VH-VL binders against Lysosomal thioesterase PPT2 (PPT2). Designs and how they scored, part 11

Target 1, 268 residues: Lysosomal thioesterase PPT2 (PPT2), of Homo sapiens (Human) (q9umr5)
Amino acid sequence: SYKPVIVVHGLFDSSYSFRHLLEYINETHPGTVVTVLDLFDGRESLRPLWEQVQGFREAVVPIMAKAPQGVHLICYSQGGLVCRALLSVMDDHNVDSFISLSSPQMGQYGDTDYLKWLFPTSMRSNLYRICYSPWGQEFSICNYWHDPHHDDLYLNASSFLALINGERDHPNATVWRKNFLRVGHLVLIGGPDDGVITPWQSSFFGFYDANETVLEMEEQLVYLRDSFGLKTLLARGAIVRCPMAGISHTAWHSNRTLYETCIEPWLS
Key: E = the ipSAE of ESMFold2; O = the ipSAE of OpenDDE; V2 = 0.75 times the mean of E and O plus 0.25 times the DockQ between their complexes.

## First folded at step 20 (VH-VL; framework fv_nofazinlimab)

Design b35 (from b34 with heavy chain I54F; at its last look DockQ between E and O 0.59; V2 from the best seeds 0.00; counts 0 for: pae E 5.4 > 2)
Fold by OpenDDE, look of step 20:
Structure b35 (fold): chain C 268 residues (1-268), chain A 121 residues (1-121), chain B 112 residues (1-112)
Amino acid sequence: as target 1 above (268 residues)
Amino acid sequence: QVQLVQSGAEVKKPGSSVKVSCKASGGTFSSYAIHWVRQAPGQGLEYLGYIIPFFGEANYNEKFKGRVTITADKSTSTAYMELSSLRSEDTAVYYCARDEGYDSGWYFDYWGQGTMVTVSS
Amino acid sequence: DVVMTQSPLSLPVTLGQPASISCRSSQSLVYSDGNTYLYWFQQRPGQSPRRLIYKVSNRDSGVPDRFSGSGSGTDFTLKISRVEAEDVGVYYCMQGTHRPYTFGQGTKLEIK
């Protein structure tokens, strides 16, 4: 039998967005128990990510307990960060494949149409003034705002991303690393035509340097220092990178070709 | 220097709603949060919530969630606090406050003059 | 919610003498960024609150040096080295570390 699949949605999203994915899974892996978690839907997805992590943890624990052979996670957009944090804080998770579906794993620093829609007057160059405040950190989008021009503020004020990345020292860094390393495979999915995740390489743990030059995962300090286990995972062949062009951000979970190429192989 | 000017005193009946305004001058309105605090006569301070005008999103004290709505008009640099289903216990001076920034330690370094809201039958 | 407890609630002071107000939180006010978001406000009669101290011990501009804040974790103190007539009012501590943000009961400083 196929391992259960747990799906975590993104910002301003809901379970309804994954109806096509469910169909694909059912067709290609009949009998798979798929649970799309309807937590923090819509505007509730703006709640602090740690709060979301706690809520989703309460939901996945029973599912994992009933699946001793393991489960698969498909986590979309913001959900990918929630899932990574979830796997970091859970010392007893049994996740085989963690599929990060177009997630800003290394953070967001973009003034995209998506952000303009949400925040019409937003300018990425000034968002640090808000996001690196205590009251700004009460919003999920600020929890993974990564301003490459204000690295000091990011490192000090980020209450979520900097911590799960191990970029700021904290008492749980070693344990979180150990927990995260329990994952069987980390499947990173994203692409250049996403239009929301900025830079799109963030889905692969790439990100801007101080000159806004995109550096790859292997050039990142979190990798070089193996702060949360990326280097270790790569070394043991546990990281899969699946880039795909021609897919917009809202289509990652509904594209059949993407599913067959990047998702399906890891649901067995 | 930032100044916050609030709307005038209000007298309301129980069950009605009140909307208080807070106009900010000086600085960049969209770059910070506007907080709301109230003070019943002879009592202490009570936090209601805040809005980030830049985001157009508000965060509330759950005690008032459902009754308090905080909004902002960036074009006029004005924040609003609306309280519905008014009760006699809602009689208080309502203050808006603003943060200056990281280097200033954030919270409440600028205050409005307050708006007295009286709820009586 | 975090409970902020001030002591004393009433503080009669002779002009020129020192004053001290205690503020205790029900839990640590150290935020994830390592800062402690504890603030002191002064409210003179008939006026809006005015921030005196931010993050435990930093004086706002224009605040006389006779005011000082100290403390850590859950215990904080506001001190006035020499009370002046203009210091009459109610003083509040406030925590901005945990939502919802909460204030102490207030300490009413009066001249004897």
Scores: ipSAE 0.842, ipTM 0.923, lowest interface PAE 0.6, mean pLDDT 94
Fold by ESMFold2, look of step 20:
Structure b35 (fold): chain C 268 residues (1-268), chain A 121 residues (1-121), chain B 112 residues (1-112)
Amino acid sequence: as target 1 above (268 residues)
Amino acid sequence: QVQLVQSGAEVKKPGSSVKVSCKASGGTFSSYAIHWVRQAPGQGLEYLGYIIPFFGEANYNEKFKGRVTITADKSTSTAYMELSSLRSEDTAVYYCARDEGYDSGWYFDYWGQGTMVTVSS
Amino acid sequence: DVVMTQSPLSLPVTLGQPASISCRSSQSLVYSDGNTYLYWFQQRPGQSPRRLIYKVSNRDSGVPDRFSGSGSGTDFTLKISRVEAEDVGVYYCMQGTHRPYTFGQGTKLEIK
């Protein structure tokens, strides 16, 4: 029988956005219990990511308890960061597949059309002034804003991303790494035509250096130091990279070819 | 140098509302949080909430949520705090405060002169 | 809410003598970024509060060297090595780690 699937949405999003994904799962895996978490919808998705992590944690506990064989997570966009933090802070999670669907796993640095409504007057080079303030960190976007030209501010000010990446020392780093490593598979999905995630390689743990040259996952210090377990997972054969061109940010969960290629194989 | 200038003292009846203004000059208005703090006569300081004008959204101390509304007008570099359903215990000096960013150590390094609000029958 | 407890609430001091103000929090003030957001403010008679110390021990620009802050976790201290007449006023500690931000009750420093 199929493991339950838990779906976590992204910024300015809601559970309705996943209706097509639900249809695909029902068609290919009949009888699968799929729960799309209806928390932090719309503007509530601007709440601090640690607040969202706590709320989603409370929602997933009963689902995981009723499925001792394990569950799968499908986590879209900002939701992929919520899910990665969940896997780190939950001592007792039983997640088999963590499916990260176009998520800014190494951060965001871009004035994309999707985000221009939110930041109409700022250039990406200046958003650090807002985001790296303590009160700016009370907005979710700023929790994963990663300005490669102000890395010292990022490392000091980030209340979320720098911590879950192990880029700043903290007392829970060893425990969080241990918890995250209990995941069965890490499935990374994204592509060059996303149009929102910047750089799009952030969905694969790639990111800019100070010259805005993309360093891939294996070139990142967090990988090389194995700060939260990426090197260990890769060595175990637990990381699946599934890039796909031609898909815009809002279409990842409504593309059948993407589902069949990148998601369906991991929903045992 | 940042300067915060608040509106003048007000006398209000119970059950009414008051709106205090805080005009910022010097430095960038939209990018810095404007905080509101009050001090009842002979009492300590109590935090009300803040707004970052760039986001156009405020965060409130839950104790006051539902009675306090904090807004900002970027075109005039002015923040506002409105307190409704006034009670005599809301009699206080209301301050706005802000900072110049990470180099200034964050939190409340600039204060307005205060606005006395008196609630009496 | 995090409770900030100051002691003493009233502090009469002879000019030129040291003064010490304690501030205790009901929770650790170490934030997720490793910083401790503990601040000290001075309110002179008839004036708005003014920040003296930020992040436990850093003096603001223009604050005399006789003021110093120390502490960690939940216990913090403001010290004045030699009290001057201009130091009269009320001193507040404040935490910025947990929402809502909270202040101590204040310590009134008086010259005796």
Scores: ipSAE 0.097, ipTM 0.568, lowest interface PAE 5.4, mean pLDDT 88
ESMFold2 (binder alone), look of step 20: mean pLDDT 89; pTM 0.904

Design b36 (from b34 with heavy chain S31L; at its last look DockQ between E and O 0.65; V2 from the best seeds 0.00; counts 0 for: pae E 4.5 > 2)
Fold by ESMFold2, look of step 20:
Structure b36 (fold): chain C 268 residues (1-268), chain A 121 residues (1-121), chain B 112 residues (1-112)
Amino acid sequence: as target 1 above (268 residues)
Amino acid sequence: QVQLVQSGAEVKKPGSSVKVSCKASGGTFSLYAIHWVRQAPGQGLEYLGYIIPIFGEANYNEKFKGRVTITADKSTSTAYMELSSLRSEDTAVYYCARDEGYDSGWYFDYWGQGTMVTVSS
Amino acid sequence: DVVMTQSPLSLPVTLGQPASISCRSSQSLVYSDGNTYLYWFQQRPGQSPRRLIYKVSNRDSGVPDRFSGSGSGTDFTLKISRVEAEDVGVYYCMQGTHRPYTFGQGTKLEIK
């Protein structure tokens, strides 16, 4: 009788990464249909995020159609941005819980230990030169790169994050906000020991100001202007914040305490 | 200070493939795009595609119908362009080119010396 | 694909006289960020192309100030105020606004 669960993976990831999460769901909620979407695996996770959104949209439509009482989304890392865009572009989604598992919801600004072989040390101050070009925006990492020291370039060049955040005017903003607000709950999960998401508060819609001081969600312009519905969701009591220390980026979906505390209560 | 040195001329039969190398020196190889452009005899310039080595992914001109493959080897600072199913109209000089982003005005600030590929039956 | 049309295709010129090359695109080259990605290249015989002008009117370093670029939207011009013997070669315009990037046919500048 449990709603189906759809899992969307992150950068350089695959469906196998979620085997422990699947075990936890089976043990606590027997009979739950869980689908881990097997799209844009590994290197393909660098494809433009709008291309990924379209592919995942096509995959979730039949699952949602079979579950008229609703589904849940568990979306990990980069996958949380794909899922938020899905909620905006789908006029007819029936998502109850959107569980954002350590996702860079306000963007990324870090030469992370996890990805240092991709982004060498001392590179983050220069990545705006690449990422805010038309050809850099053809890669997913650049679609959510957010340099707090070049916010004018970000606002003009971002083909994805600035649009889904409503930071730049666009013709779909009103309909995307309406669609996103149909979600039942937004569950935000992350923590200070993640080691990859930079700042880790991006998972809670926090981000750096120009001095690299982290401002909380409620201090962000996108919240204050209610650009895509965060203020409305918070006022409705629909935002759940579940921070947990001591979990590295690759361990969020394999920690039973995290699952029981932050995920299980929302898998009705 | 950036220099792009390409592999030597090649003569190929129709239906075969060719792989041209472009070794970069000076600057940071992994950070910036390497572009490929060709020029048939007596013709203008034609864009093939690019790779950003740090991402390890390429983007292509669709005209080449998946016949072109662009790769990079960060350990040797070398980019490669492979063209398969060669035809006589693929006879051209193949160039690699590089830029250094917004501050350098984008697009093709530095060029390799060119590699002549001749396709003859 | 965006078609780039140069005129003239052959340009014989007397030393010391001005030269002008036209380039027209089949679509506007103004990108969503407000920039116009129109470029000019020079190619001497047996050599690789050399960038002269980037983003319509900006000269590269080491390019003589007798070269200038102008234009907007779909119509662009490269001018050489006083042609010198070293200016012989083929000149190409290129657009970087629309995929795939495309070049004009080239204009062969020769000394009469």
Scores: ipSAE 0.256, ipTM 0.658, lowest interface PAE 4.5, mean pLDDT 88
Fold by OpenDDE, look of step 20:
Structure b36 (fold): chain C 268 residues (1-268), chain A 121 residues (1-121), chain B 112 residues (1-112)
Amino acid sequence: as target 1 above (268 residues)
Amino acid sequence: QVQLVQSGAEVKKPGSSVKVSCKASGGTFSLYAIHWVRQAPGQGLEYLGYIIPIFGEANYNEKFKGRVTITADKSTSTAYMELSSLRSEDTAVYYCARDEGYDSGWYFDYWGQGTMVTVSS
Amino acid sequence: DVVMTQSPLSLPVTLGQPASISCRSSQSLVYSDGNTYLYWFQQRPGQSPRRLIYKVSNRDSGVPDRFSGSGSGTDFTLKISRVEAEDVGVYYCMQGTHRPYTFGQGTKLEIK
C-alpha cells in the first residue's frame, strides 16, 4: 500500500486549492490516504509561523502514529517553511518524502505583481522597517522576510527563518538539525516563472547576496556550515531538485505535468 | 512631523458599538503600526491592539475577547478602532499611537489627542 | 501577562531636587533580538502621553538631558536630575517585549 500523504497549504490558501492534486494522486496512486490539513486558512495564515507549526504538529502526529512505515509531506509555498520547521522540532517524525512545492525556503525579498498589494515596488526595500520589529514578527510573512541589505537586522530579529536555518545561534540548533535529517528525501520544486517567490531560486535554497546576485544553495553559509543539514542531505543523495518553467505560483499544485515529473515519483 | 488626529468624543449606550478614527499625516502610513491604548478616568493605560496597514491585519489584546476590531484605510491614512458590546467599564479616553523606525525604538513615538468615549445608560 | 510594577505611586518633589521612579517587570524584558523594550512615558495633566525614553535608556528628541533611564532584565529606573514645574504629571513605564504590551500603574509627580 502507498504511504499516507499529508498536504500543507500556503499563504491565504485553503485545502480547496489542492482538489486537483488529490485527483492526480487518486488516479496514479489509488488507495492513498491523502489528508489536506485545513488549518490556518485564509487570513489566519498570517499568524506567526511557530504558532502554525504547533497547530500542524498536533494534526500530523496522529496521522504519523497510524502510519509506522512513514508518510509523505507535500507543502506548498509558505507551507514549505512550516513543514521544514515541523520536521526540525519533531524528534520522532517518520517523513519519507518532504516535497517542498515552490516554497521560499531561503526567504522572501520579493516585489512581484502577485504581492504588489503587500509589497509595492517602492516598499520592498523598506519592509524591514516592519518585519524586523517585534510586532512585525507576529505576522507569518515577516517570519521569512530576508532583506539582503539588512543582514544584521535579519539575523537578530528574524524569529523564525534565521532560527530554522541555524543562521542565528540557539540552544536547539543541534537537535533541530538531527531531527530534520530524519527525512528520507527533500524534494525541492520551483521555477523561474513562479512570479511570487523572489528570488525563485529561494525554493532551492538559493538567495541574494548583498549585491542582489543570486547564489546557489552550495554557496550559502547554511550549506557550507551544514547548519541544519543541507550539506549532509546532499551528500547522501537525499536532495532532489526539480525546476520547471512555465508554471505560475498558483498553478504548482494543479499542473499535471509538474505532478507527474516532480511529485509522483516520490509518492511510491 | 507625524501627526495623529482622532475623531471627536462619543456618548454611547450599553450594548452599542463605537468606532474611533485616527488619521495619520506625515511619513508613509503603510510602513508603521498603529496602536490603540485606552485610559479610564483617573486610571492608568491599557493596551488594546495594533494594525499593520500594509498587511491589513491586526493583533489584539485577548482581554477584550473579540470585542475590538482594528482596521485601516491606506487610501486615507486612517486607522479605526471599533469596540462592540459596550459596557460602563469601557468609558475611557482612547488613544491611537504610531511607531517609528528601528532607530527610534519602535513603540509609540507619536500619539493622537485622544477620544473620550462615555458609556452610560 | 507581564505585570509592570512602579514605585512610588505618588512622588512629591521640591523644585530643583532630583526624582527617581522604579519599574519592575514580572518577566525579563530582553527580547530575542537582544534588545530590551522598556519605555517611559510622561503624561501631563489633560494631555496625551508622551514618550520620554525608549529601550531603557535612550532619550527621545526634545527630551531634556535631566531625564535618564537605566536598568536591565526586570528592574528599571527613570531619573530626573532636577525637577522643574513642567515635569508635573504621571509617568508610566511600558514593556513592548511580550504581548500584550503592558504599562505600569503610573507615578504621579507633584511639586511640594
Scores: ipSAE 0.828, ipTM 0.909, lowest interface PAE 0.7, mean pLDDT 95
ESMFold2 (binder alone), look of step 20: mean pLDDT 89; pTM 0.913

## First folded at step 21 (VH-VL; framework fv_nofazinlimab)

Design b37 (from b34 with heavy chain I54V; at its last look DockQ between E and O 0.75; V2 from the best seeds 0.00; counts 0 for: pae E 5.2 > 2)
Fold by OpenDDE, look of step 21:
Structure b37 (fold): chain C 268 residues (1-268), chain A 121 residues (1-121), chain B 112 residues (1-112)
Amino acid sequence: as target 1 above (268 residues)
Amino acid sequence: QVQLVQSGAEVKKPGSSVKVSCKASGGTFSSYAIHWVRQAPGQGLEYLGYIIPVFGEANYNEKFKGRVTITADKSTSTAYMELSSLRSEDTAVYYCARDEGYDSGWYFDYWGQGTMVTVSS
Amino acid sequence: DVVMTQSPLSLPVTLGQPASISCRSSQSLVYSDGNTYLYWFQQRPGQSPRRLIYKVSNRDSGVPDRFSGSGSGTDFTLKISRVEAEDVGVYYCMQGTHRPYTFGQGTKLEIK
């Protein structure tokens, strides 16, 4: 039988968004038990990511316990960060494939049209005034806001991304790295036409330098220092990069070609 | 010249609700947090909660057991604080305060003039 | 909740003399970013509170240099080198490190 699949949604999202994905999985892997976690939906997805991690952890623990052979995680957008943190704090997870579906794994620094209803025009350059405050860090979007022009603030004030990345020293860094490395495969999915994840390379742990030049994963300090295990995972062939053009952010979970090319191979 | 102008005094019956407004001018409303603090007559200051207008989401002091609702209208640069199930102990001057972010050390840079809310039978 | 304890609660002072207010927190106010979010406010009779000091020792614009803040961890002090008549009012310390944010009881400064 196929391993169970657990799905985690993104910002302002819900389980309903994954109805097509469920259909694809059912057609290609009949009998697969798919659980789309219906937690922190809608505006509740603005709650602190550590709170979300705890909530999702409580939901996945019993699922993992009933699946001794392992499970697969499909985590979309903001959910990808939640899942990475989840795998970092769980010393006994049994995740075979962690599929990061268009997730800002290296952070977000953009105010695209998708976010314009939330952010006013030109908010990108000023959001650090909010996000790197203690009261700003109470909101999920600030937990992975990564301002390349205020790196000092990011490193010191980011209460989530900087920690799970091991960019700031903390007492759990070694253990979290060890836990995350339990994953069988890390499947990174994203693309240049996403329109939300900024830069889109963030889905592959690429990000801006101080001049807003995009650097690849292998050029990032988190990789070079192997702060949470990226270098180790790559070395043992556990990282899969699956870029795809022509897919908007809200279509990653509803594209059949994308599913067959980037998701399906890892559900066996 | 940042200013916070609050709505006028209110007299309310126990069990009713009150909604106080706070209009900001002289700055960028959506770029900062609006906090609410109250002060009972002859007493100290008590924190109620805050909102980040750009996010349209608020955080509250749990002491108020969900009786407080903080909202904001970005189009009018106005924040609101609504307190329900009023009791005599809620009689106080209610203040809004605005932050100026990182450059100003964040909390409570500017204050409104206060709104007196009296709860009596 | 973090308890902020001020002392004294009443502070009669002779004009021209110095004044000192203590504020103690029930736990460290050092945040994860290394900052200490301790603030001092002045409230003159019939007025709204006014921020004097932010993050322990930084004076706001327009605040006379006779006001100074100091301290670390859990112990903080507001000092007025030479008290003037306009300094009459209630002074509050506030912590912004831990939610919910909390104030001290207030110290009422009066002229003898």
Scores: ipSAE 0.892, ipTM 0.941, lowest interface PAE 0.6, mean pLDDT 95
Fold by ESMFold2, look of step 21:
Structure b37 (fold): chain C 268 residues (1-268), chain A 121 residues (1-121), chain B 112 residues (1-112)
Amino acid sequence: as target 1 above (268 residues)
Amino acid sequence: QVQLVQSGAEVKKPGSSVKVSCKASGGTFSSYAIHWVRQAPGQGLEYLGYIIPVFGEANYNEKFKGRVTITADKSTSTAYMELSSLRSEDTAVYYCARDEGYDSGWYFDYWGQGTMVTVSS
Amino acid sequence: DVVMTQSPLSLPVTLGQPASISCRSSQSLVYSDGNTYLYWFQQRPGQSPRRLIYKVSNRDSGVPDRFSGSGSGTDFTLKISRVEAEDVGVYYCMQGTHRPYTFGQGTKLEIK
């Protein structure tokens, strides 16, 4: 028998977007209970990420309670940050595989042609003025905006990403790390042709230094300090990296080869 | 220097709507919050909500949710506050206020001149 | 909503003497970023409010150094070391930490 699967969507997204993923799971793992959470759909995905974490937490508690052998999470884009925060704040989660589908795990710093209506051209160098204000932090995009040229403002103002990464002191850091470390596997999925996540290596916990040179996960201070358990997970062999070229941001959950290569093996 | 110029006084009947404008000059319109605050005659200040023009989204004081709509037009550097289903107790001076970002200490460093809205039958 | 309580509500002062206005919040105003978003505004008769003090103790440009702000947590004070005739008006504290943002009732400063 297969563990239940919980799916969490991303920015400007909805549960309908996962219809193809559901078909793949049904074909390869018949009888698997899959729940696609339909919270914070569309423009509601701009609400503060801590608000979204609380809402998704309420939804997953009964599912986890009915599955004492564990569950799997498949979390897409912004949803991967929601899921990582869930794993930190829930002291009783029973997640085996946390599957992160092209999620900006180390943050976002990009103007992209794909989302120009949301990220106007030439605004990325100035978005820190909005995002690192208290009112900017009331929007989910700003909760994970990570300007490598204003790291002091990021560390001081971020109400979400700097906290779940352990980049700023807070009283829950030890407990959150212990909770996160209870996950069985962390499966990181993303690729260079995504077109939205910037840098795309954020999906693998890579990010820019001050010169916009990408430093890989193992070069990040949060890894080196093991601030939320990333170094410990890697040492256990619990981190799976599954990069795939040729997939645009909206296609990660509708590509069969991606599913078979990167997702299916972890849906025990 | 940032200046905020509001539309003129309005006299409205109960049950109607009013739309107050706030035109900004100087500074960058799209990248900062525009806030709305009102002051009934002889009374203190009451917060209504804000918009960040680049996101095109507003946040409201829940007391006014369903009656207040805050919008922005980036092409004219103008913010708007519309209050519907007007009642006599909505008679007040309505202010817009703005900040210039992290260096200015946030919150309300520039205020418009105010717009008197009178609701009378 | 966070209640902001000012005292006194009426403050007659002799020219040249000090003045002090208290502001107390029903909740801590320390935000998750470590800042305390407590502000003081002055409204002269017939004018729009003007910001005097931002984030507890920072004086805005053009505000005389006889104005000072202090406090932490839930208790805050605006002081005028030497009241001048141009200081007549109503003074409001405001918190920007919790939604919705709220103002104190105002303190009317008058020359005796």
Scores: ipSAE 0.174, ipTM 0.642, lowest interface PAE 5.2, mean pLDDT 88
ESMFold2 (binder alone), look of step 21: mean pLDDT 89; pTM 0.910

